Miniprotein binders against Cell death abnormality protein 12 (ced-12). Designs and how they scored, part 5

Target 1, 147 residues: Cell death abnormality protein 12 (ced-12), of Caenorhabditis briggsae (a8xez1r348to494)
Amino acid sequence: SEIQKVLDIDSANENSEEDVEIWRTKLAEHRCGRLATVAMVLFGEKSPQDLRMLISENTMRIEGGKWQLIPMWMRCCDITAELFGLLPGRDELDRLISIIFSTDSPFPAVFSCIVHLFHRTWREMQAKGGEMDKVASFVLEQLRHVL
Below, E stands for the ipSAE of ESMFold2; O stands for the ipSAE of OpenDDE; V2 stands for 0.75 times the mean of E and O plus 0.25 times the DockQ between their complexes.

## First folded at step 2 (miniprotein)

Design kI1 (from d2 with K8I E12Y R15M D19W K23L L36K R37E W40R M44E Y47K L51E; at its last look DockQ between E and O 0.03; V2 from the best seeds 0.00; counts 0 for: pae E 11.3 > 1.5, pTM E .710 < .8, off the site)
Fold by ESMFold2-Fast, scan of step 2:
Structure kI1 (fold): chain B 147 residues (1-147), chain A 91 residues (1-91)
Amino acid sequence: as target 1 above (147 residues)
Amino acid sequence: SPELKELIEEIYKLMEEIWKLRLEAEKLGDPEKLEKEIERLEEELKKLEEELQKAEENGDPEEVIQELKEILNLLRDFIEYLKERLEELKS
């Protein structure tokens, strides 16, 4: 399953059925939850070494300095969607998934760049877990100045 | 290319060694031992950077070479992180 695959990547340990339900609920509550799930699965399949490296470096950080994988993916999706002008609600975003990840779409490539930029910015800012929104805001503002 | 694939495997080997040292460093009370391990990892990183330059000169795909450069840069950044931990132990 999509959610189970993401949980397995975040942790090399056994994930209980209870943990899967918790993450399903969190993803269901977020506007970009479905979009983020598809994006992270495709990122992992297309760039498995990048994903492995990102998780490895994040894991090596001291307590409090780690980003949470799923929230990070959701913030990166929000940033990417905002840059593309895709600001509809969840139901409309879910209907657009096939178009967003079609072969002619630049979304997957831009999303990949944003994930790497987010990770780099997190590191450079020496961010702590509670600063996810702060880092996301910095990344978005940085991209707006480049555009 | 086959050579590029082997280089990728060597890079991941180095990443695993850095991972192991990070976990051990939290329990190490000997800064001299940590310093020696960091020096060894820096030498291995330099070797991989040189091998990547050769792959670039051989005309391997530019996209893959750029990705590997980014990975090596991340490993370099993490070795710097370990050096910061070492300085804290010395303090």
Scores: ipSAE 0.000, ipTM 0.106, lowest interface PAE 18.1, mean pLDDT 68
Fold by ESMFold2, look of step 3:
Structure kI1 (fold): chain B 147 residues (1-147), chain A 91 residues (1-91)
Amino acid sequence: as target 1 above (147 residues)
Amino acid sequence: SPELKELIEEIYKLMEEIWKLRLEAEKLGDPEKLEKEIERLEEELKKLEEELQKAEENGDPEEVIQELKEILNLLRDFIEYLKERLEELKS
């Protein structure tokens, strides 16, 4: 129900029902996406005003300059996993355990920070829909410089 | 539902406690204190596993239930890792 509420918000922001089902399926099949699912539920529950503000600000951007919610969140999960040293596309349980135990902070809390940074960076770069990977790479590099 | 939201928060809190205990175990903590804390976390995990099964029987969303089951399985693996670390500290 909480995941569907998030997807319903994204649907109101122009996703078709078929697109929502495609993204829901991809999220459920990806192991990092499964951790991101819990983080999304907690993000929407603990910081509903932040979620509403992010979606509202994105909705007010010009055509072509909007990110899509589910792809953006999945990319932020990838960034969080890459920050912890996970190689993309790897499905090893021991590696996920190592990522969770590699820092003093919870994975969902780091994921939430990455979501906010991604949105800020998207705005500052004036990114378009085809530039998801470019923004993600810049966000990761910003984090590597700070950390 | 409100019950499912509370369960999610409890699982998240347990994950944080396990992360903190893992760091204490790496710092060569007192084996007796580590053993007591592991037992406490294992009892909390068992309680959450029972609550999740009850939520599944009550018809909460299956996609969320399955994801939470996978998270609890990972937490169980983490507790087994801590037990292995405890045995290493004892010899």
Scores: ipSAE 0.005, ipTM 0.170, lowest interface PAE 11.3, mean pLDDT 61
Fold by OpenDDE base, look of step 3:
Structure kI1 (fold): chain B 147 residues (1-147), chain A 91 residues (1-91)
Amino acid sequence: as target 1 above (147 residues)
Amino acid sequence: SPELKELIEEIYKLMEEIWKLRLEAEKLGDPEKLEKEIERLEEELKKLEEELQKAEENGDPEEVIQELKEILNLLRDFIEYLKERLEELKS
């Protein structure tokens, strides 16, 4: 399943068995369903070098200042979903269309951009573990302002 | 084209509706209501698939058409997942 593939992507990190099972459940129950897991899998498969770079940089952060991959991905999917649902005007749609169809895959492409933005924002905010929602909210606000 | 842009808007609108329905299904647990909404969304999906086919026949860019087809396929899979969840709720 796509869920197992997602879990396998993050298997290189020393996550507790408890966390893995929590994430398995959360992925299965995620609002975006397979759209989310497919986006995550495609991110890992089509942009493995980017993923490695993100993980590497995150690993170099001080203890307590690291994001967790799957929780971060789930929030990025939520942001992606909100962006698609919150575009009220035709002008905003045109801008979104321009972004989406500049790549080979619409939802995964937007998801990918948000993952990178989340990572950068995490760094800029010098975020700590537990501030996942704060960073996600800030990223969403940034995107709403741009779009 | 304006028609293609409209189609894209409707597809993403459908995406959001399906996602919302998933959340409602988990909270409400009313199988009759869920079934009715699934049927509605499935009918809407079929209409969008037909419109996409027309867009393809009208000569809209193949790259865009292919991407939209993939999105609709994912939505179809998600609806099927909801149907499975519905059956679980009925049992």
Scores: ipSAE 0.014, ipTM 0.273, lowest interface PAE 7.5, mean pLDDT 78
ESMFold2 (binder alone), look of step 3: mean pLDDT 79; pTM 0.746

Design kI2 (from d6 with L35E Y39E M42E W46N R49E L50K D70L E74W S77E K78M Q81Y R85L; at its last look DockQ between E and O 0.02; V2 from the best seeds 0.00; counts 0 for: pae E 11.5 > 1.5, pTM E .765 < .8, off the site)
Fold by OpenDDE base, look of step 3:
Structure kI2 (fold): chain B 147 residues (1-147), chain A 91 residues (1-91)
Amino acid sequence: as target 1 above (147 residues)
Amino acid sequence: SPELKELREEIYKLFDEILKLIEEAKKLGDPEKLEEEIERLEEELNKLEKELQKAKENGDPEEVIQELKLRLNWLREMIEYLKELLEELKS
């Protein structure tokens, strides 16, 4: 499954079994569904050098100052979805997802940009492990400000 | 130090408050009220900056001071965004 592929990408990191299962569940329940997991898989498979770079830099940070990959990716998907105007509501979201998958969607490309922006912002804010939501919110608002 | 810890918490509180106001502004809230809130937020931010300066003068760790300074900077940026939203509301 795509979820398993995402988990496999992060398997080299020292994650607890508990965290992995939590992420599995959250990925499965993510509001964007397969749109999210596909974007993550494509990022890992099509931009492995970028991912390695991000992970390497993150790894060099002190403990407590690191982001976690999958939680970060999920939030980046959320930000991407907001930019594409994906509205809450399961029926509407499913329809939009269907349209996105039926066309040449730039969602994965935008997602990739958001991942890099999140990473940069995390560094610039000197963010700590518990500040994922704050960083995500700031990134989203900065994007809204610029766009 | 406990003073720096408190300062960090105040920054977080202000962050959350600004985010809330941003959301309200996007929903076409009261521009007069928003303007008053922005002024209040700027005053609070200025106060926090002065407190951070005192910490610097008191010899608190430079690394922590720089961290908090960066955080105060994003608050400033967010307030500027609020001002832009306010102008949109007035138009």
Scores: ipSAE 0.033, ipTM 0.466, lowest interface PAE 3.0, mean pLDDT 82
Fold by ESMFold2-Fast, scan of step 2:
Structure kI2 (fold): chain B 147 residues (1-147), chain A 91 residues (1-91)
Amino acid sequence: as target 1 above (147 residues)
Amino acid sequence: SPELKELREEIYKLFDEILKLIEEAKKLGDPEKLEEEIERLEEELNKLEKELQKAKENGDPEEVIQELKLRLNWLREMIEYLKELLEELKS
């Protein structure tokens, strides 16, 4: 499954067994449905060097200043979906997956850009773990201003 | 401690340098520049390994030793990542 692939990617960040089950549930229940997990898997498969870089930099941050991959990616997907106006319903999004991730679709590229922007913004704000939503809000505002 | 603050500043400076290098290498496709930078980082890795050994021998504070270990492990991972990127650029 796509959810399992995302969890496998995240295993490099040292999650407890309890945390893994929590994220499995949250990914399965995510408001964007399969869109989120497909975007995450595609990022990992098409940009493995970028992913390694992001994780490495995050690992070097002080305790309490690290983001968690799955929550960050979920918020990045939410931001991307909002920018594309793709929030009519989970079932509709799931049916459109093939179209959203077609060869010439901008969705994967925009999602990738948002992931990197989130990472940079986290650093610039000197964000703490509890500030995930605050960083996501700021990223969305930045993008709405320029797009 | 002042020593920890200095180490963290060096680490974050190195982060920025590597990010810029990756961005530049991907955009320009210049494998020679990337090769030179990898060699520089390997030299830094050797220096860091010596510093860690010295810190252990001198009985430096545990927090300093842990910070050096963290930097060393991260630098090893980044060198590996950059070598993979270099191989892709040379294709």
Scores: ipSAE 0.000, ipTM 0.126, lowest interface PAE 18.3, mean pLDDT 74
Fold by ESMFold2, look of step 3:
Structure kI2 (fold): chain B 147 residues (1-147), chain A 91 residues (1-91)
Amino acid sequence: as target 1 above (147 residues)
Amino acid sequence: SPELKELREEIYKLFDEILKLIEEAKKLGDPEKLEEEIERLEEELNKLEKELQKAKENGDPEEVIQELKLRLNWLREMIEYLKELLEELKS
């Protein structure tokens, strides 16, 4: 039912019936599992104005320069999972631990930050729809240099 | 290798289980249930650490071994956080 809630949130983006089934399958098979879909639902429930702003800014972009919500969210979950598992040093691990355990829902909180960073990076790079993985790589690179 | 692919998937699965437990523990406040689940997760983590050692003995790349070791260390820290939460619930 989290998958259906995610698809309902995305329905405002004029998806075809064929796209919806593709996203349903990819969400069900995502390597973060239910952790990913719960984080997506929480973003929409806890930050509905942020979500509306992100979608509005995305729809204002020129042709070919828009992300699709579900694929973007899935890449942000991938980034979040890698951050949780890719900490090169003791000090960086201590900082991440303190951030994670200072919130009630650490994965969704980090996911929310990653969504905003992803959108900012997409905008600043003037990315095209086919550049999802390129933007994700830049976001990861930025995070690895800071952390 | 196939062992490394499976180990990565098990690590992600364990992430999911630990975060679900953190969420439920804050809601329920049932220390006996939390203690049982922590012990199960720690046993699973110990199994994954042994699988990583087998991968090292099979000659898998040291860079990959170190990456997965760091991820398992992070999961260990999350289990230690759960143990701290358990002690707080018992008070």
Scores: ipSAE 0.005, ipTM 0.158, lowest interface PAE 11.5, mean pLDDT 73
ESMFold2 (binder alone), look of step 3: mean pLDDT 81; pTM 0.754

Design s10 (from s1 with Y4L F6W L43T E73F E75L)
Fold by ESMFold2-Fast, scan of step 2:
Structure s10 (fold): chain B 147 residues (1-147), chain A 81 residues (1-81)
Amino acid sequence: as target 1 above (147 residues)
Amino acid sequence: SKILVWITFDSPEQARKALEEIKRLAEEMGLKVEIEVEGNEVTIYVTGVSEEDLRKIAERIKEIAEKYGGKVFILVREDGS
């Protein structure tokens, strides 16, 4: 399953069937849930060393200072979609997945940059788990300002 | 140029005390600031004319925040676009 692939990527997770169902539900509720799942799989396939380093650094943080992979991925996809002007509802975003990840699409490369910027900002802010929206806000502000 | 100053305090009471002093600094320096408070988190938006002046202002805000136990993250954007 795509969800199982995502959980396999996050070496900090226990890949129980109960965990798979919990994340399936959460991903189904988010407008970028399907988009984020595809983006995570592709990022892991194209940049496995980067992903390993991001996860390793995160696992060494104190419990309250760790981000959760799937929520972070969904926020990064949301930021990327907003920057590309892709503000349609869930059904429209799901229909665009093949176009978003097509051969000539800039989306995957921009998404990768945003993931690294999010992680760097989290680190610089010494953010806590409850501050994911705050970190996302600062990342988006940085990107809007330089565009 | 503008700066975003995000501060996390150990308690809302410490945030309140720091904000009182930061507001006095802004008034003294003639600065227009936008302040957003959520519990023990404070975000300050400051608009100014020069990056050098804004960095000095950010340093003063940081000093005040740290006096009250705040952890400070500062983002400076010179071009203001």
Scores: ipSAE 0.000, ipTM 0.196, lowest interface PAE 13.5, mean pLDDT 70

Design s11 (from s3 with F6W R38Y E45L)
Fold by ESMFold2-Fast, scan of step 2:
Structure s11 (fold): chain B 147 residues (1-147), chain A 85 residues (1-85)
Amino acid sequence: as target 1 above (147 residues)
Amino acid sequence: SKIYVWITFDSPEQARKALEEIKRLAEEMGLKVEIEVYTEDGKTLVLIYVTGVSEEDLRKIAERIKEIAEKYGGKVEIEVREDGS
């Protein structure tokens, strides 16, 4: 549908170059920035329909706030890394990327599950833009309590 | 549970009138509605996302939203998704 094309393209906002630079900066500053970038690309390749749904829904949930999807990716990676006991700094985490995303690694599958759990929790809590960290904390606490 | 409603209107004025009535309906039914509006080729595209727990409420709001949109000249596509899908 034509509306789906608009949502896919406009997820980056009107000033695409300015928006891309903001995304790049935020990803560079976070300990899981590179990890999240790789995870996002692989998620999109393996589950393109799910990615389109997430883009559409996250674009709708924050009026004018097109960056919510990137913060969600970073937080989901942080949660997944913490659950796997990967608590190093950015340099150490970046060095582990080839191992984390190897064919036999459970990381991508668990990350995918956490993305869906995060999105479901966001919806159930009827969360707004300022509550991203609250949702992430709740998801992490629930997962730690079960594990 | 949630519902997505995609509506295409010929003008922003038609969309505005439809959305005002749809927002009232959602308030009456106690449902949270999120709305995105876009423009393309002189048409106004509206995406409505409704979150609710009750299947009855989602069914009723989907039917009523379609009626309201069509009343104002909108072309409607609806998708209902279950929890976990």
Scores: ipSAE 0.000, ipTM 0.084, lowest interface PAE 18.1, mean pLDDT 65

Design s12 (from s2 with K2E R8E K32E)
Fold by ESMFold2-Fast, scan of step 2:
Structure s12 (fold): chain B 147 residues (1-147), chain A 81 residues (1-81)
Amino acid sequence: as target 1 above (147 residues)
Amino acid sequence: SEIIVWIEFDSPEQARKALEEIKRLAEEMGLEVYIEVEGNTVYILVEGVSEEDLRKIAERIKEIAEKYGGKVLIEVREDGS
């Protein structure tokens, strides 16, 4: 049901049916599992104005310069998981202690911050569609510097 | 299971040097690696059945990439999903 809710949110971007089915599969198999899809749904439900703003600003960019919501959100989940030390050998959880203790759910809260940072970075870098992973890498580096 | 590694370098020359070490590491570990290079950026896909070996190579790839000034993002995909 969470996966369908994410797809419903993404329908506003007029994705192809083939892309929708590919993303449904990728969401189901994402390494963060339900935690990732719950974070996405909570972002949409708790911050609908932020989501609308992000989509609106993305829509104003040229066709080749737009990010796609689900792939972007999946990269943001990967970054969040790495920062939380959910990947073996990447114990960076201590950097997020202050955020964890200041929120009612550390993963969705940090995910939300990362989504906003990703959008700002994408725009500032004047990124193109093929550069999704490039922007994700840069965002991760920025977070390591700030936190 | 598989590991996907994305690396951004400051120059293609640094990327090339890092890739030479990464290819050597994969050969030493007996793992198959698929690499795509686009300018300063490198995409690496490693497939294997041993989660321990996959996580070890991911950690070592990050060390090599950072040695050459690379910024790394790693995605882990496990069997059975």
Scores: ipSAE 0.000, ipTM 0.077, lowest interface PAE 21.6, mean pLDDT 70

Design s5 (from s1 with Y4W F6L T8L L43F Y45I)
Fold by ESMFold2-Fast, scan of step 2:
Structure s5 (fold): chain B 147 residues (1-147), chain A 81 residues (1-81)
Amino acid sequence: as target 1 above (147 residues)
Amino acid sequence: SKIWVLILFDSPEQARKALEEIKRLAEEMGLKVEIEVEGNEVFIIVTGVSEEDLRKIAERIKEIAEKYGGKVEIEVREDGS
């Protein structure tokens, strides 16, 4: 149901059983796949207006400036984990989810900031759909200069 | 400050033996530890105020884990406070 929530948010136009299976596979392969699913749901619960804005921006950009929310979330989770020095693989990250998103953890707040920075950087670069990794690299460089 | 330790062993038996030594070490040093065990994988959070003590326990945990064939990742975090 968590995966279905994320897919309903990201792919309003192409809801099919084949699409669900494709994204389930991609989430399973990425080290931050489960972490990203939980992060997106919690972000939407805490900041529904921000999530609505991100979805709206994505769905309205039809001229090659379109990015996909799920890959963006996975990249933001990866960047956040790197900033905290978390180098474990998928199974270890999955075990840490409850700790990562606990009320005492700084992870959710930093993650939220990175999501907004990623979106802002995407817009400023006028990035196209295939440039997700390029945007992530610029976001990480910006963070290195602030730290 | 806190230390987050992730250790992967070849078997649950090796993990158990390493964990027993690590628990004794933390008790001897008077440090608070939180431990999660999943089969052959061990996750430890060590909490302390003394950076010297945290550095010392990190080095010794690595030695104990490697003695039992474990692969170790150690991350140092500062508490928000």
Scores: ipSAE 0.000, ipTM 0.078, lowest interface PAE 21.8, mean pLDDT 63

Design s6 (from s1 with Y4L F6Y E34T L43W Y45F E75Y)
Fold by ESMFold2-Fast, scan of step 2:
Structure s6 (fold): chain B 147 residues (1-147), chain A 81 residues (1-81)
Amino acid sequence: as target 1 above (147 residues)
Amino acid sequence: SKILVYITFDSPEQARKALEEIKRLAEEMGLKVTIEVEGNEVWIFVTGVSEEDLRKIAERIKEIAEKYGGKVEIYVREDGS
């Protein structure tokens, strides 16, 4: 149900019930799956205009050039976790969620910056749907170089 | 199940000729396709009754596109297998 809320955030993000089941499975298998779900909900609550803008710009792209919301969010969470030195497995990351998203944590702000950077890099690289990992790797490398 | 076929042709004219043949194929198979065209780039979104038919039409679309010099990428919405 919570994943359905994530997918329903903008009407431009068309997903069927079958799609929801597929993403639920992928999120359950990914180390940052729960973290990504929480990050999306909080991003939508605190920056609804930014989220709508990102989704709208993505939907205005050519069909083969669109990123998928859930994989993008999982990759952005992975990048943010790596930058903060958070390399534990799924169970440990799930237990840290309340700390990661606390008011004193820099994680939400850095995550938001990474989402916007990913979107910009996707555009600049003229990326296609199958190039999610390529874009994520480039973003991470750029950030590691600066830091 | 859903499939997206993305094709890049060397010219808009080659894309047009390929699309005429692809539309006939879709009608023969009783499947509905949504086609978006931007110059020499083509996106074909297919949603059908059966996954078997979707795979078959994807393969044949690829054959037609390559006949007209198209470079094809096929994206399948994963059903878990």
Scores: ipSAE 0.000, ipTM 0.078, lowest interface PAE 21.0, mean pLDDT 69

Design s7 (from s1 with K2I Y4F F6T L43T Y45W T47L)
Fold by ESMFold2-Fast, scan of step 2:
Structure s7 (fold): chain B 147 residues (1-147), chain A 81 residues (1-81)
Amino acid sequence: as target 1 above (147 residues)
Amino acid sequence: SIIFVTITFDSPEQARKALEEIKRLAEEMGLKVEIEVEGNEVTIWVLGVSEEDLRKIAERIKEIAEKYGGKVEIEVREDGS
């Protein structure tokens, strides 16, 4: 049902049913798939205006200039996990989810900052769809300088 | 604005020499750069460039690239509206 909430959010990007199925599978199999699912749901609940703004701005871009929401969220989760020294595989990350999203955890706030930094960096670079990995690398490099 | 530069070299050795000189230029000018190398192809993003500096920086990078035998394509990117 968490995955369905994420897919409902992503449907705002006008994905076809076939695209939705592809991303559902990737969320189920990626090491950060469950982490990303929980992070997106919580971000949407805590910052619904920010989520709507991010999706709206991305939707208004030309086809070649759009980032894909689900892959972007998974990349942002990977970056956040690396910053916290969390480099385990999927099963171990899944076991840590309750701790990562506990009320005293800094993870959700840092994740939110990384999402906004990714969006800003994508915009500043005027990145194209194929450049998501390059943008993510630049985001991580920027974070290494401020931490 | 940003400068997006793609350079294709005949050899990795020429690319390495050009890249070292371009990195030195970036440090001297306080530029934010992201560099990706794929074989003989080098892609450079330069961020936070004022319009008045844009042309000068692009020209300097082109000169360095061509000095080492590189073929240069330069794109200035701004907000896509």
Scores: ipSAE 0.012, ipTM 0.377, lowest interface PAE 7.3, mean pLDDT 70

Design s8 (from s1 with Y4T F6I T8Y E36Y E41L L43F Y45E)
Fold by ESMFold2-Fast, scan of step 2:
Structure s8 (fold): chain B 147 residues (1-147), chain A 81 residues (1-81)
Amino acid sequence: as target 1 above (147 residues)
Amino acid sequence: SKITVIIYFDSPEQARKALEEIKRLAEEMGLKVEIYVEGNLVFIEVTGVSEEDLRKIAERIKEIAEKYGGKVEIEVREDGS
């Protein structure tokens, strides 16, 4: 339901319900699944205008040039976790959620930055749907070069 | 309204000096600022209701960062564009 709330922002996609069911299952199986879900919900709640703009720009792209919201957010979460040195398995990440999303944590703000950096990089590379991993790798490499 | 500033410095020492001035500036302007530092990389998120104040702090942060050799990328997100 929380995932649906995020996807419903400016999303008049006819296939959204089936996509939500599919991606809900994939998120449940992913190492960062719960972390990503919480990060997505908070992004949508705190930055609804940003989310609407990102989705709107994406929907204006040619069919082969669109990213899919949930896979993109999962990649952005993986990049953010990698930057924070969060390499443990799912159980350890789930236990850290309260710390990761506390008011003193930089994780939500950094995640937001990574989402926008991913979106900008996607545009600059004129990426196609099959190139999500390529874009994610480039974003992570850019950040590693300056750290 | 909010802005996100990403700054790349040549060293952590330069980042530290820049952050001291940026924090002071934010306090003087009465704006909420969240800062994350990873070595020589700095992320700053500023939240405020005034678009004019956000524009001013973004420009001043850029000036401070560049003074310490930082390369700045600014993303402004506001209704009314």
Scores: ipSAE 0.000, ipTM 0.101, lowest interface PAE 18.8, mean pLDDT 64

Design s9 (from s1 with Y4E F6L E34L E36F L43Y Y45W)
Fold by ESMFold2-Fast, scan of step 2:
Order: sequence, then C-alpha cells, then structure tokens
Structure s9 (fold): chain B 147 residues (1-147), chain A 81 residues (1-81)
Amino acid sequence: as target 1 above (147 residues)
Amino acid sequence: SKIEVLITFDSPEQARKALEEIKRLAEEMGLKVLIFVEGNEVYIWVTGVSEEDLRKIAERIKEIAEKYGGKVEIEVREDGS
C-alpha cells in the first residue's frame, strides 16, 4: 500500500517507530486521500537527495524546533489541494492551469515545490513543533500573493 | 461534495487512452477536475458538483474505464472534511 511506503520512508529517515500506528490512521483518513499518499511516495522516490537534505537540516535544529515529516507532508498536501481548488478556499486553479497542462503529474510536482517552501519558511520563522499550522497558513498566504 | 477515483489498467497505453477520453468528458460537462496519470494508473479528483451529479459522473467515468479494461476504485468525501 502507498500508506506503508510513506511510513517506511519516515522510519528510514527519522527512526519514528512509536508513531507508526497513529500516522497510519491519519494517512488513511486524510482529506486528500490517495492524492496525498501518492505525492508523498513520489517525493521520496524521485527526489531522494532533496528528502535527505530536508531531513538533515531538520535534524540539526534544537529539539523543540523540529518538524515531523508526515504531519509536514500532510499540511503540504492540504496547501496543494487548496491551490488546485480541491478544498474550501480561494480558487487558484486558473493560475495553475499552465502548470497542470505542462506535466503528467501536476499534483506531485506542485506538492514538491510546496514542501521546499514549507521547509524554508519553517526555518525563517524559527518555528517550534507546535506551530505546524501557523507555518502552513503563512506558506499558503505567500503562495496566494505570488501565484 | 467531492470524489476521488483511481483506475488501474493493464498497460500505460490503455491508461493514456482512457485519460484522454475522461478529459473530454470533463470539458464537455464543464467540470472542475484534477486528472493525472502515473504509469498504468489514472487519478481523478472531482469537486464543485452536487451529490446527484457526482453519481452520474462516477458512472460515466466507470464506463470509460471499463471500455479500456480498467479497474475502478471510488471514494466520496465531504467538502467540509
């Protein structure tokens, strides 16, 4: 299953065995469904260097300033879906039409960009673990002004 | 309401043909959809449609999928999550 692949990627990079059952349930119930898990798997498989860089930089943070991979990825999927107009938010689909038609995998492609932007924003805001939603909101606002 | 659809085909060629026909269906019906293909799998997300229309759309997507030998998995989700 795609969910198991995501959990395997997380375990291999962050050694988070104790959260496996919790994240399996949350991934299965994610509002973006298979779009989310497929995008996550593709990020891990097609951008392994990027993933390793992100995890490495996150590991160097103070204990309270680290993000967790799966929750971060889930927020990034929410942002991507909202930009595509798949969730209740501003309709940004028209601005993304050229991107959508320029690639066979538009959701994973935009998701990948958003993951990098989320990581950069987390760092610049000096965010703490409890601020995942705050960072996600800021990222979405930034994208709405740029796109 | 919204639906997500995953269609699995025996080959990427059949998936591509189904994808093209589904895109035409979406355009003809004025639907807001996200469609993409990965190998032999086609992913579809449909939003901004009434529950009654979603059932009709799902039925037509299933017809196209079966025409090209695909196996369909459909999940319905509420707009409010």
Scores: ipSAE 0.018, ipTM 0.441, lowest interface PAE 7.2, mean pLDDT 73

